# Miniprotein binders against q9vhn3, part 13

Target 1, 154 residues: q9vhn3
Amino acid sequence: MDPDDDLVLENEAEEIERLQLPEELKKPIDPEEEDERVARIEFNCSGCEMHEMVHYFGRKPPFALGVIYPEDNYVMRDPFQPPPPRWQSKPEYYIAMGTKCSICSKTVCKDPGCSFYYTASFCLPCGKEELKNWPPEAQARIRKQMSVSQGRQT
Below, E stands for the ipSAE of ESMFold2; O stands for the ipSAE of OpenDDE; V2 stands for 0.75 times the mean of E and O plus 0.25 times the DockQ between their complexes.

## First folded at step 8 (miniprotein)

Design s56
Fold by ESMFold2-Fast, scan of step 8:
Structure s56 (fold): chain B 154 residues (1-154), chain A 102 residues (1-102)
Amino acid sequence: as target 1 above (154 residues)
Amino acid sequence: SEVVVVIIVGDDPEELERALERIIEEALRLGAEVIVRVEDGTIVVIVRNLDEEVAERIAELAEELAERLGVEVEVTIVEGLSEQEAFRLAWELLYRLEEEKE
């Protein structure tokens, strides 16, 4: 509905569209980038049966552009989600599986029956021991989490 | 357990950094987990492991910072959202904002 351009823009509009989508804006199929999509890091929760292969351990997963965690996390690319916007700088969909306990270094998932977060991640046994050193408000919150977790275990 | 999703938008990187630092400071004081995404002009902050009262306090702080620092802030409090669900929500919101600009 560009009335000024009806006679000239039939092939010119198609050519302009092709020029406006340069090859560098298309999704790359770099073999080296494909290799990094293979999950090579084992994640095993010490508190439950969670066992997954993940793509990254650290604070700044490269496929989640711009994301910063407060501590090292085991992170996997989400295998069930399509990639986000095709022609934009984009974080991929991802799943944080768990962390290492800040005291004993055992690997734990994010389930409230396996870990607690207060300033840092703790496995359940270490969290219960550290609970006594925290402020009353924090103690109440974690006791509530433990109570709910134990009450709903069927 | 509550999760607070904060989206901060602005053109001044120093004011964006100040807003982020203040939110991180308050969340850490409360023992909460803070996950941040920084992209040009936009910061997403996900604050987790909160009770309702603490979540409201974080949301109020974010809105106060918007007025004080001249940044735009969008805050959502979601009950019972897992970390994965919070990230998906944040990415869906960012995806929709980027589609509208196109």
Scores: ipSAE 0.420, ipTM 0.712, lowest interface PAE 2.2, mean pLDDT 75

Design s57
Fold by ESMFold2-Fast, scan of step 8:
Structure s57 (fold): chain B 154 residues (1-154), chain A 102 residues (1-102)
Amino acid sequence: as target 1 above (154 residues)
Amino acid sequence: SETVVVIITGDDPEELERALERIIEEALRLGAEVIVRVEDGTIVVIVRNLDEETAERIAELAEELAERLGVEVEVTIVEGLSEQEAFRLAWEIAYRLEEEKE
């Protein structure tokens, strides 16, 4: 059917030819890449007025090959990044917008004024409640994050 | 926050895969974010969102795996990389390594 079939035969990439990667690193079976370019997932931060449409929710965004998060994130394809360099044919730039609080499941952005991170993401209220139960080292980490966020928007 | 850059090189794909799997498992257990680039004979792993102590632990694990599995490992700890900077770095390193092999 395709008159260009002969041209396709010569362009083979060997990025994973020798290795069988863990399932987390394997590409999705679903070939709907172009349809996935449309942002259809609503993201609303419960801690501020951030509201965006994103392309993906999960740990392994297929358009950011090789990226693995420890928890599900709301990920947007970055429409404003310049095209990748010539040597970079497949990966796209992306922005991780936020996640769900590990305690209350409310959505929160990654701004230090809205969420705290210590082994998992917490919304501001849940993070403050958990602080009392954490080791001094963990409390110091959150305290530093809080201090840094005071110089930025809430 | 700290970022750990791990470059793993070896001739045995099975050993490379074992090293990669162990690093990913430990990184995710620590709550880190992982970026992986796989090329023939070489794996680039970038582990981000770490504090200084956990960054050193990941580096130590990578070096221990090199001794146990007979792969070569180069480890670098970098401060202050954003997610996009880390992603770009992984691809730039992989590209440079492939170019040097040719």
Scores: ipSAE 0.449, ipTM 0.820, lowest interface PAE 1.8, mean pLDDT 76

Design s58 (at its last look DockQ between E and O 0.28; V2 from the best seeds 0.00; counts 0 for: pae E 2.6 > 1.5, end hemmed in, 1.2% free)
Fold by OpenDDE base, look of step 9:
Structure s58 (fold): chain B 154 residues (1-154), chain A 102 residues (1-102)
Amino acid sequence: as target 1 above (154 residues)
Amino acid sequence: SETVVVVITGDDPEELERALERIIEEALRLGAEVIVRVEDGTIVVVVRNLDEETAERIAELAEELAERLGVEVEVTIVEGLSEQEAFRLAWELLYRLEEEKE
């Protein structure tokens, strides 16, 4: 297990947990902007039980100023961050929850137990099939990731 | 996993774009996740899911690009950063670079 992968996942998991806190703990939001801050897009990971409502699906989340993804991502605003003043272009805190598998289009979270990335995002089943077509170095990396993720499920 | 944060600045938008393209190309070759942010003529590239060796390769490439293309590049390698943390770090780096130019 690369301890580094664990740390990244732990940080993301912690952020997800934080985002699941009751709305009563959220900072006051301008009532006029409340509707825009409501997460309306359903995110369901096909690899695990993760289910969340998110704010954006696409490559360029408007609240993450200037951020461009190589593929469509499910992105959630930080619900505890007040919106920036309208006069100020300031990026908001956000979390990318996941994406769609480039092969089968199933939604997957970014957890190594659910997906991996090589040139594109893959669910584990599709990625395993594609792995044989990749350079040896890439294969080794992905195999390592898969071994680590399987070890966590035990 | 390692994260490489590359901050690219320069006066020529074409050279900035070329630098970005080259970094993306290499990152993709290595199978790394690339996230880009463009703001106010500054490009931030976050390359994630790297091992130590590949992270160093990206860093070296970025430095080479700075010399060849005449762009300014600041590179930082950090272990275990989220995407958001990486971008935050990039902004901190950018701020420091701006202060050094003044």
Scores: ipSAE 0.462, ipTM 0.782, lowest interface PAE 0.9, mean pLDDT 82
Fold by ESMFold2-Fast, scan of step 8:
Structure s58 (fold): chain B 154 residues (1-154), chain A 102 residues (1-102)
Amino acid sequence: as target 1 above (154 residues)
Amino acid sequence: SETVVVVITGDDPEELERALERIIEEALRLGAEVIVRVEDGTIVVVVRNLDEETAERIAELAEELAERLGVEVEVTIVEGLSEQEAFRLAWELLYRLEEEKE
């Protein structure tokens, strides 16, 4: 079992175990704690003026059930969508705000004007320098992305 | 970018787990993002942020694992899904597959 998959399956097993406990031993299950709803991690994009507080930095955000990233992401709970009631078995929505550039480690948001993704995240300056080492398809994608972000026309 | 949707079914939990682990490991090694949903003998794996070559590689791995481990695998490649669309797809697909079990 993948460690990430273990976490998902463990949550289901924990629910079953909690239901089988005597009432006196059952821990209160609060699907949302006020403290968990407070964003405490600062995210500042180096490529634009995006500055936001997020809830998580890492590869496996606990509230985005089943999501696994290949690199650390700054992730916030979606403020525009309230979490569904637990009985509906629907996921809590999330927004991945950005990452750190794989070359220079600068923080960048997901906007096409700030970063490019090819197997890893790159700020645009580093992506431009590195693109000659990439397959033709990836080179075409970053060139198109740069032209769109510059003029917003194509 | 390409998204690969893998549906894995089988009657042996250990073999299902092995198939899932191998797909996740390969996807992460290739720099892809993964969404995993599991329910009673059915696994939905959505692998996103792939180019055409790496998408084909994941699909081939899934088919190979089906033969090696005796699990059933169905693979679909979809173009142009955003992260939120892929996340919704993983949840909706598992829900539909479970409803169809009659």
Scores: ipSAE 0.671, ipTM 0.897, lowest interface PAE 0.8, mean pLDDT 80
Fold by ESMFold2, look of step 9:
Structure s58 (fold): chain B 154 residues (1-154), chain A 102 residues (1-102)
Amino acid sequence: as target 1 above (154 residues)
Amino acid sequence: SETVVVVITGDDPEELERALERIIEEALRLGAEVIVRVEDGTIVVVVRNLDEETAERIAELAEELAERLGVEVEVTIVEGLSEQEAFRLAWELLYRLEEEKE
């Protein structure tokens, strides 16, 4: 006859462990949760003087719920705005700073003097070379975009 | 450059997905940049780096899809908006839609 005392003791210890507070509630703060709000990715535009620390590089920034980019973007949280309610996504709570050139992988901001978008993002040197091979109407569209931006100086 | 902001709403996720896919396909053929935001029953599509003719083509496609697929569509063509400004405009359009349904 096996005495029930061993099984009772084992069951009692398991019940006591189940009745204790969940360790999730007592866990130390996950340092990665704290680090999520710390910008750790360096963004240096190769076409201008822009330098920032950003929070994310990819297509689906977790702090911009529901937003999907066509290519990897350097995205930062807006440090001057509170996060929106979860049921809203406002552009002013995050900033898409730039991308990598699809040819040379240099980092560029979205300023027309630094990069272009036609099917993909291009830095100015690569974009000017690739532009020569695009249909004439696409060339005109991109050049007109640049002239409008330069017109802000006048 | 021109930007087209398309707000698509509906109760049928298959029809929403079909509308989105068709808009993306046309935008890609035009070489345009497409940024998508998906929120419960609503899709916002921002199509950037267009000219007047290509922006009108996207807007017409969106209206045709609304009729064919039974989704609700609001389309706005704007000049010179940043990505963030375009989504801000889309949010304002969604807010107006919610007020009209009251």
Scores: ipSAE 0.371, ipTM 0.720, lowest interface PAE 2.6, mean pLDDT 75
ESMFold2 (binder alone), look of step 9: mean pLDDT 77; pTM 0.743

Design s59 (at its last look DockQ between E and O 0.46; V2 from the best seeds 0.00; counts 0 for: pae E 2.0 > 1.5)
Fold by ESMFold2-Fast, scan of step 8:
Structure s59 (fold): chain B 154 residues (1-154), chain A 102 residues (1-102)
Amino acid sequence: as target 1 above (154 residues)
Amino acid sequence: SETVIVIITGDDPEELERALERIIEEALRLGAEVIVRVEDGTIVVLVRNLDEETAERIAELAEELAERLGVEVEVVIVEGLSEQEAFRLAWELLYRLEEEKE
């Protein structure tokens, strides 16, 4: 464990990078940048007709800098907002579409008619089954949310 | 459903972490979703999937933490905003708070 050795190795690694293949022989466009801009992950809500292609599934979308979710979410880059210039460190605009049910693993969107959140995400059928096992306060809260959602239908 | 927006600022990283931990603990007890955004030493916490009663409990806790810990806290309860809209509102509020101090 010599801290000076780590610094020497880091400097040598940087020198090796500078001696790599000339840029003239490299691809003119970074494949990673183009790949990240294409939505390749299919998101289909099991509770409604929502179907979208998204860019990311996980807890820390790299294009939404500093954002941390408690669960893996399906996240897309906002198609209506221009991306920030490459030299800016600001987060790109994004939309969180949904998640997977913690019990059956079916995909669900964030709509109250499709999913419930209590410590984790549940699809509507699984949430109704689990509701019996939750504390009375949690049951009242979910029932109130369902009641409000039904009111919105008119 | 209600969302509570909590903006935490301060000079002591330990107290900032304590404030965040207490909010997460209470939100988890209520079964709420907690989404955190950290930028430039400011912590923005969205506590989501709340009713009016539980939103008020989180807001009251956040204000109590501002009194007990060496942190500044701004709290807003909102309804009908998306996650992205809530974060945008949080940064608008932070910007106005910084403008007032200047």
Scores: ipSAE 0.578, ipTM 0.811, lowest interface PAE 1.6, mean pLDDT 77
Fold by ESMFold2, look of step 9:
Structure s59 (fold): chain B 154 residues (1-154), chain A 102 residues (1-102)
Amino acid sequence: as target 1 above (154 residues)
Amino acid sequence: SETVIVIITGDDPEELERALERIIEEALRLGAEVIVRVEDGTIVVLVRNLDEETAERIAELAEELAERLGVEVEVVIVEGLSEQEAFRLAWELLYRLEEEKE
């Protein structure tokens, strides 16, 4: 290592530090916050082969303050949006990816081509069979909903 | 499918809870998915997977509850919004309603 190189590096580091405040004081580093932002739960949709790592499975995702689902959902933080400041009462950006089918427990995304909801979430194969057991007006509503979705999905 | 966004505000937590219970009860009879967000005296309810007829039924119930329980209610029926987009619209509407009370 050449002493002249050390001197040049020292001067550059000093000028950068003098003009720039320590980022640690401006941006508190919270090891638990960093770990909680890591997506560790695998989500694999059985209906469309979507694969994603998500942050939470349950009814009350902690990063979606105040949100309560009627059944367990796979939920992820939106990777393209910064979290709102905690002093603002705004919901964090998040994405509800899907659920488990109430009959077969297979994981399905919320796309109408993969699942639908009536009293609970169903994958399409299970839901089409269960549809026969529902009241006639519910059957008509769900069939109309599915026909519009199929025309849209092509 | 359609989503009904119901924004419920008021000073009395018991009346807010009663209004929410009535909406959930009707949504369950319809088999609709109900997603709730509760913050600081405000309840936002998304009633999802409805058609036009059932969406109007939920909206009419919400307006009735506002009159009966003395809570403030704003109701919007939307199609094609994600859950997150619906909540975002709800908060924008709430902000505008609070600004208009001045």
Scores: ipSAE 0.618, ipTM 0.839, lowest interface PAE 1.3, mean pLDDT 78
Fold by OpenDDE base, look of step 9:
Structure s59 (fold): chain B 154 residues (1-154), chain A 102 residues (1-102)
Amino acid sequence: as target 1 above (154 residues)
Amino acid sequence: SETVIVIITGDDPEELERALERIIEEALRLGAEVIVRVEDGTIVVLVRNLDEETAERIAELAEELAERLGVEVEVVIVEGLSEQEAFRLAWELLYRLEEEKE
């Protein structure tokens, strides 16, 4: 077992643990957090002109019941909520706006023209550089995704 | 890009967790984005930014897990859906499945 295999496995285990729901999330959200309706976190995409105020930055938005992200996300409440399905007790609609680039930490939206994901989120400039370090199969996949996103901007 | 929606249901929380872990492991190996939502004992996993081949691989894994673990797994491969749309679809499917079982 090459030492590199152990490092990858350790990282995978940590990510798995991060994506597991803490047992505590079964607690009803305390209604006193009504003040959380005001978006107070600034979101500014470095790749485009998108600028929004959002409600949460992190992996587990409290108003998106049970949702867990692999990375910190900028998340806003969706004010234009369709009526909740009959099976949902509380309609909490949300929009994940974006993340930070794993290399340069610049904020980017989830638009394919601004970022992509492979093992982590990347802005396009950083991701293009990092792509060279990835397996050929992964490179091909990401290049295909990038080509499709660029074609829509034309 | 394709998204694999995996809906995991079952009575044993430990088996649900094991199923989730295995899906996450495979998704991470593929470098895919994984978003998890748990509500009322149901786990919905979105594996995103996949090509067709990798999506099929995740789907096959999920189906195998249903056979090996005492969990019920529903898998849907979708194209071009947002996270929110994918979750909405997952819950709609779940609701239909529950109605069919009654």
Scores: ipSAE 0.580, ipTM 0.855, lowest interface PAE 0.6, mean pLDDT 85
ESMFold2 (binder alone), look of step 9: mean pLDDT 78; pTM 0.755
ESMFold2, look of step 10: ipSAE 0.496; ipTM 0.793
ESMFold2 (binder alone), look of step 10: mean pLDDT 79; pTM 0.772
OpenDDE base, look of step 10: ipSAE 0.578; ipTM 0.856

Design s60
Fold by ESMFold2-Fast, scan of step 8:
Structure s60 (fold): chain B 154 residues (1-154), chain A 102 residues (1-102)
Amino acid sequence: as target 1 above (154 residues)
Amino acid sequence: SETVVVIITGDDPEELERALERIIEEALKFGAEVIVRVEDGTIVVIVRNLDEETAERIAELAEELAERLGVEVEVTIVEGLSEQEAFRLAWELLYRLEEEKE
């Protein structure tokens, strides 16, 4: 079967609402209305040249149904893509630009050369210092990410 | 990166909600991105942006939930899925399950 032939234009928010899920997951999507009413937030990465205006800071962007981030993120709505039907909201329509370091509170982008995540986000300097406080499996993950990012910066 | 696909089915909405909440909680703890799709007693959860070890841990949790909450769980680990491919897969799995019920 071709799934596209069976897709029905229905609002999934109604199904999710029936399951008594968290309030943010039940929130309907209206990208045009949300975008128009929200002031833009300035995002500057402390580890690179990324500087953008974004639409949201938080874990559950109201314009991305069913998408949940592990911590507060600076999220930008794609201005070049037309808004999809509500039932077909896609992750590529929205991009998480970055977050705040949990130790120093500096803003950092998602690039492996700028930040690392383990239970919370860290800028690279803070991540290197925090390495010794984590279990072996977490240390292995941080070292792997840092090894990959060094290939880009050197 | 690895992606964990979890299909949860059951007759009790409260148990389905508990299973979903537990998976979301654990996934977010490991820095994963979660996509949820729901249809008539079936929940598809796609957990992406994981390394191999974390993917296995999420899969194990999903299987434990089947035993503890009386829901049925099907879990698969898939490599190399983009966000768009993962989103598409969630829809395709829901429609596959609906066909099986008919």
Scores: ipSAE 0.011, ipTM 0.325, lowest interface PAE 9.4, mean pLDDT 69

Design s61
Fold by ESMFold2-Fast, scan of step 8:
Structure s61 (fold): chain B 154 residues (1-154), chain A 102 residues (1-102)
Amino acid sequence: as target 1 above (154 residues)
Amino acid sequence: SETVVVIITGDDPEELERALERIIERALRYGAEVIVRVEDGTIVVIVRNLDEETAERIAELAEELAERLGVEVEVTIVEGLSEQEAFRLAWELLYRLEEEKE
């Protein structure tokens, strides 16, 4: 006789198994950890209608362990991906929304219709004004991007 | 616009750092955006906003560094990847490399 072997009471065994969930999953969320998951930084793209609340502005988002940007970025935790189990030290999924234009400081998303990158981020209007100061390769690239996104300039 | 994904793997942190520094230096000459993810023994470098020619030059440098510094390098050039897609590709390549060692 095995006292732990009862095939007719599977529902009770399943209930006992649920009570054996990892202790860390049963604990209340730490108030400080819960607070860090609330997006409180406003991101509004000046080139389109993109508007989101994000979790971070800077070069090294703490939830994206080991990721380093060349410029400050507006970064949000991915709302559609669950975070890794809280007992694992793994980076969460994230979305980089945009940056600030290096000339006019306007916020821009990373869409080719809104921004251009050459050494730094530019909104398209500032990029158009600066392109004459760039190497031919960079000038060709921004002109190609603008022709696809905005059509031909008058 | 081209994106270059470079995965650098090695046992010597100093050699990993030298390889990374050389790639960053070259990418900055092209005005490219460089996003780095550092883990123990592995560095992922995403170089964005390149044309086809400069992307090929970054890839060539990465392969040259593999010969010179005792590091392993895997590099791929892809058009039109977002940052998230580039890191996902890097993860898939890393996973394949780990499986091959098993």
Scores: ipSAE 0.459, ipTM 0.724, lowest interface PAE 1.8, mean pLDDT 76

## First folded at step 9 (miniprotein)

Design K1 (at its last look DockQ between E and O 0.39; V2 from the best seeds 0.00; counts 0 for: pae E 2.0 > 1.5, end hemmed in, 5.5% free)
Fold by OpenDDE base, look of step 9:
Structure K1 (fold): chain B 154 residues (1-154), chain A 102 residues (1-102)
Amino acid sequence: as target 1 above (154 residues)
Amino acid sequence: SETVIVIITGDDPEELERALERIIEEALRLGAEVIIRIEDGTIVVLVRNLDEEDAERIAELAEELAERLGVEVEVVIVEGLSEQEAFRLAWELLYRLEEEKE
């Protein structure tokens, strides 16, 4: 086994572990606590002018019914909730606003004009530099995404 | 970019976990974003930021896992959906499938 194979496997195993369900079904936090409805976390995208107050920063928002992210996400409760579908016991609507760049840790929104994802989230400047280290197929895909996002800003 | 929605259901939690793990492994290998939602024993996996070829690969894997592990898997490949839209679609599909089984 090439040492490089071990590193890749270790990283994959760590990521898998991170995405695994917590053994403890955390009891749904009682939605009646007024404090949980107030967004207290500031979200500022470094790529655009988006500024919002959000309710959660992490991988497992308690109000998103068992959603697990690969990375810490800024998540807010969606105030504009459609009526819950009949099958859903509790309408928990949320919006994932963004994350931090894996290289520079700047906050970015999930808009293609501000960030992209390949193995991790990147802001556009960091991602452009990191792109050179990726397989050609991945580079092509990301370049395509970037071109589409730039076209929408015009 | 494409998103693969994988809905995993079954009576054996261990097999569900195995299926999930295998999907995560493949997604990570592809550099894809994986978002998981678990509710009432149902696992919905969003594998995002894929091209068409990689999306098909994930779909094929999911189908293979259903046969090998004895889990029920539904797979949908979608383009241009947000996370919320993808989850909504997944649950709508699940609901329809449950109604058809009753």
Scores: ipSAE 0.656, ipTM 0.881, lowest interface PAE 0.5, mean pLDDT 85
Fold by ESMFold2, look of step 9:
Structure K1 (fold): chain B 154 residues (1-154), chain A 102 residues (1-102)
Amino acid sequence: as target 1 above (154 residues)
Amino acid sequence: SETVIVIITGDDPEELERALERIIEEALRLGAEVIIRIEDGTIVVLVRNLDEEDAERIAELAEELAERLGVEVEVVIVEGLSEQEAFRLAWELLYRLEEEKE
């Protein structure tokens, strides 16, 4: 903060910084004990305009016990499936919605029309530029993957 | 694209870890996405975004590791499954295998 602005905003800014959640304060701020079941993270795919509130962003979602991703994923609990009974040894239902592009950091869903994965996740614009730097056989595989998605719509 | 589901079980945690590391190493060399689920000494590995040839290579590696390291391995190659569907298939298969042992 500039010194000229401190008198008006200082107390509010200090309280936000002390809570150590300044980025999340721009999102839902309901800190209930049932926090893991409240979807508070906004997911908006830059490729297809899909929009959802999700429960977790990271590599090891707590409600998908034992699951480890190679990069941060936006993950939500399946809202239309009940949790399995405690006496059944089955994982809770969940959906991995998408990731951030490794180049531009835009959020993208996992649909082949929006993103693809080669060593990392890429949105289509960044991925098309990056694939020029990859081995020829990798380029061929990725171009084939992209062309397969055109058959899905028909 | 293809997904290879590798289910690794065994009594020796060091050999389980070694098998997992070898699969991850090869998958990373191929540029594949690797998603892992570990519970109760069972490791399920999803190796995703492979073409058919590379999927067969991962499957062959997994079978070699079973022979070399004394771990048990089951391998399934699938297409068109979500990651959650692949994990559920893996755990249903594992459950079926345990039921047969009983």
Scores: ipSAE 0.492, ipTM 0.798, lowest interface PAE 2.0, mean pLDDT 77
ESMFold2 (binder alone), look of step 9: mean pLDDT 79; pTM 0.773

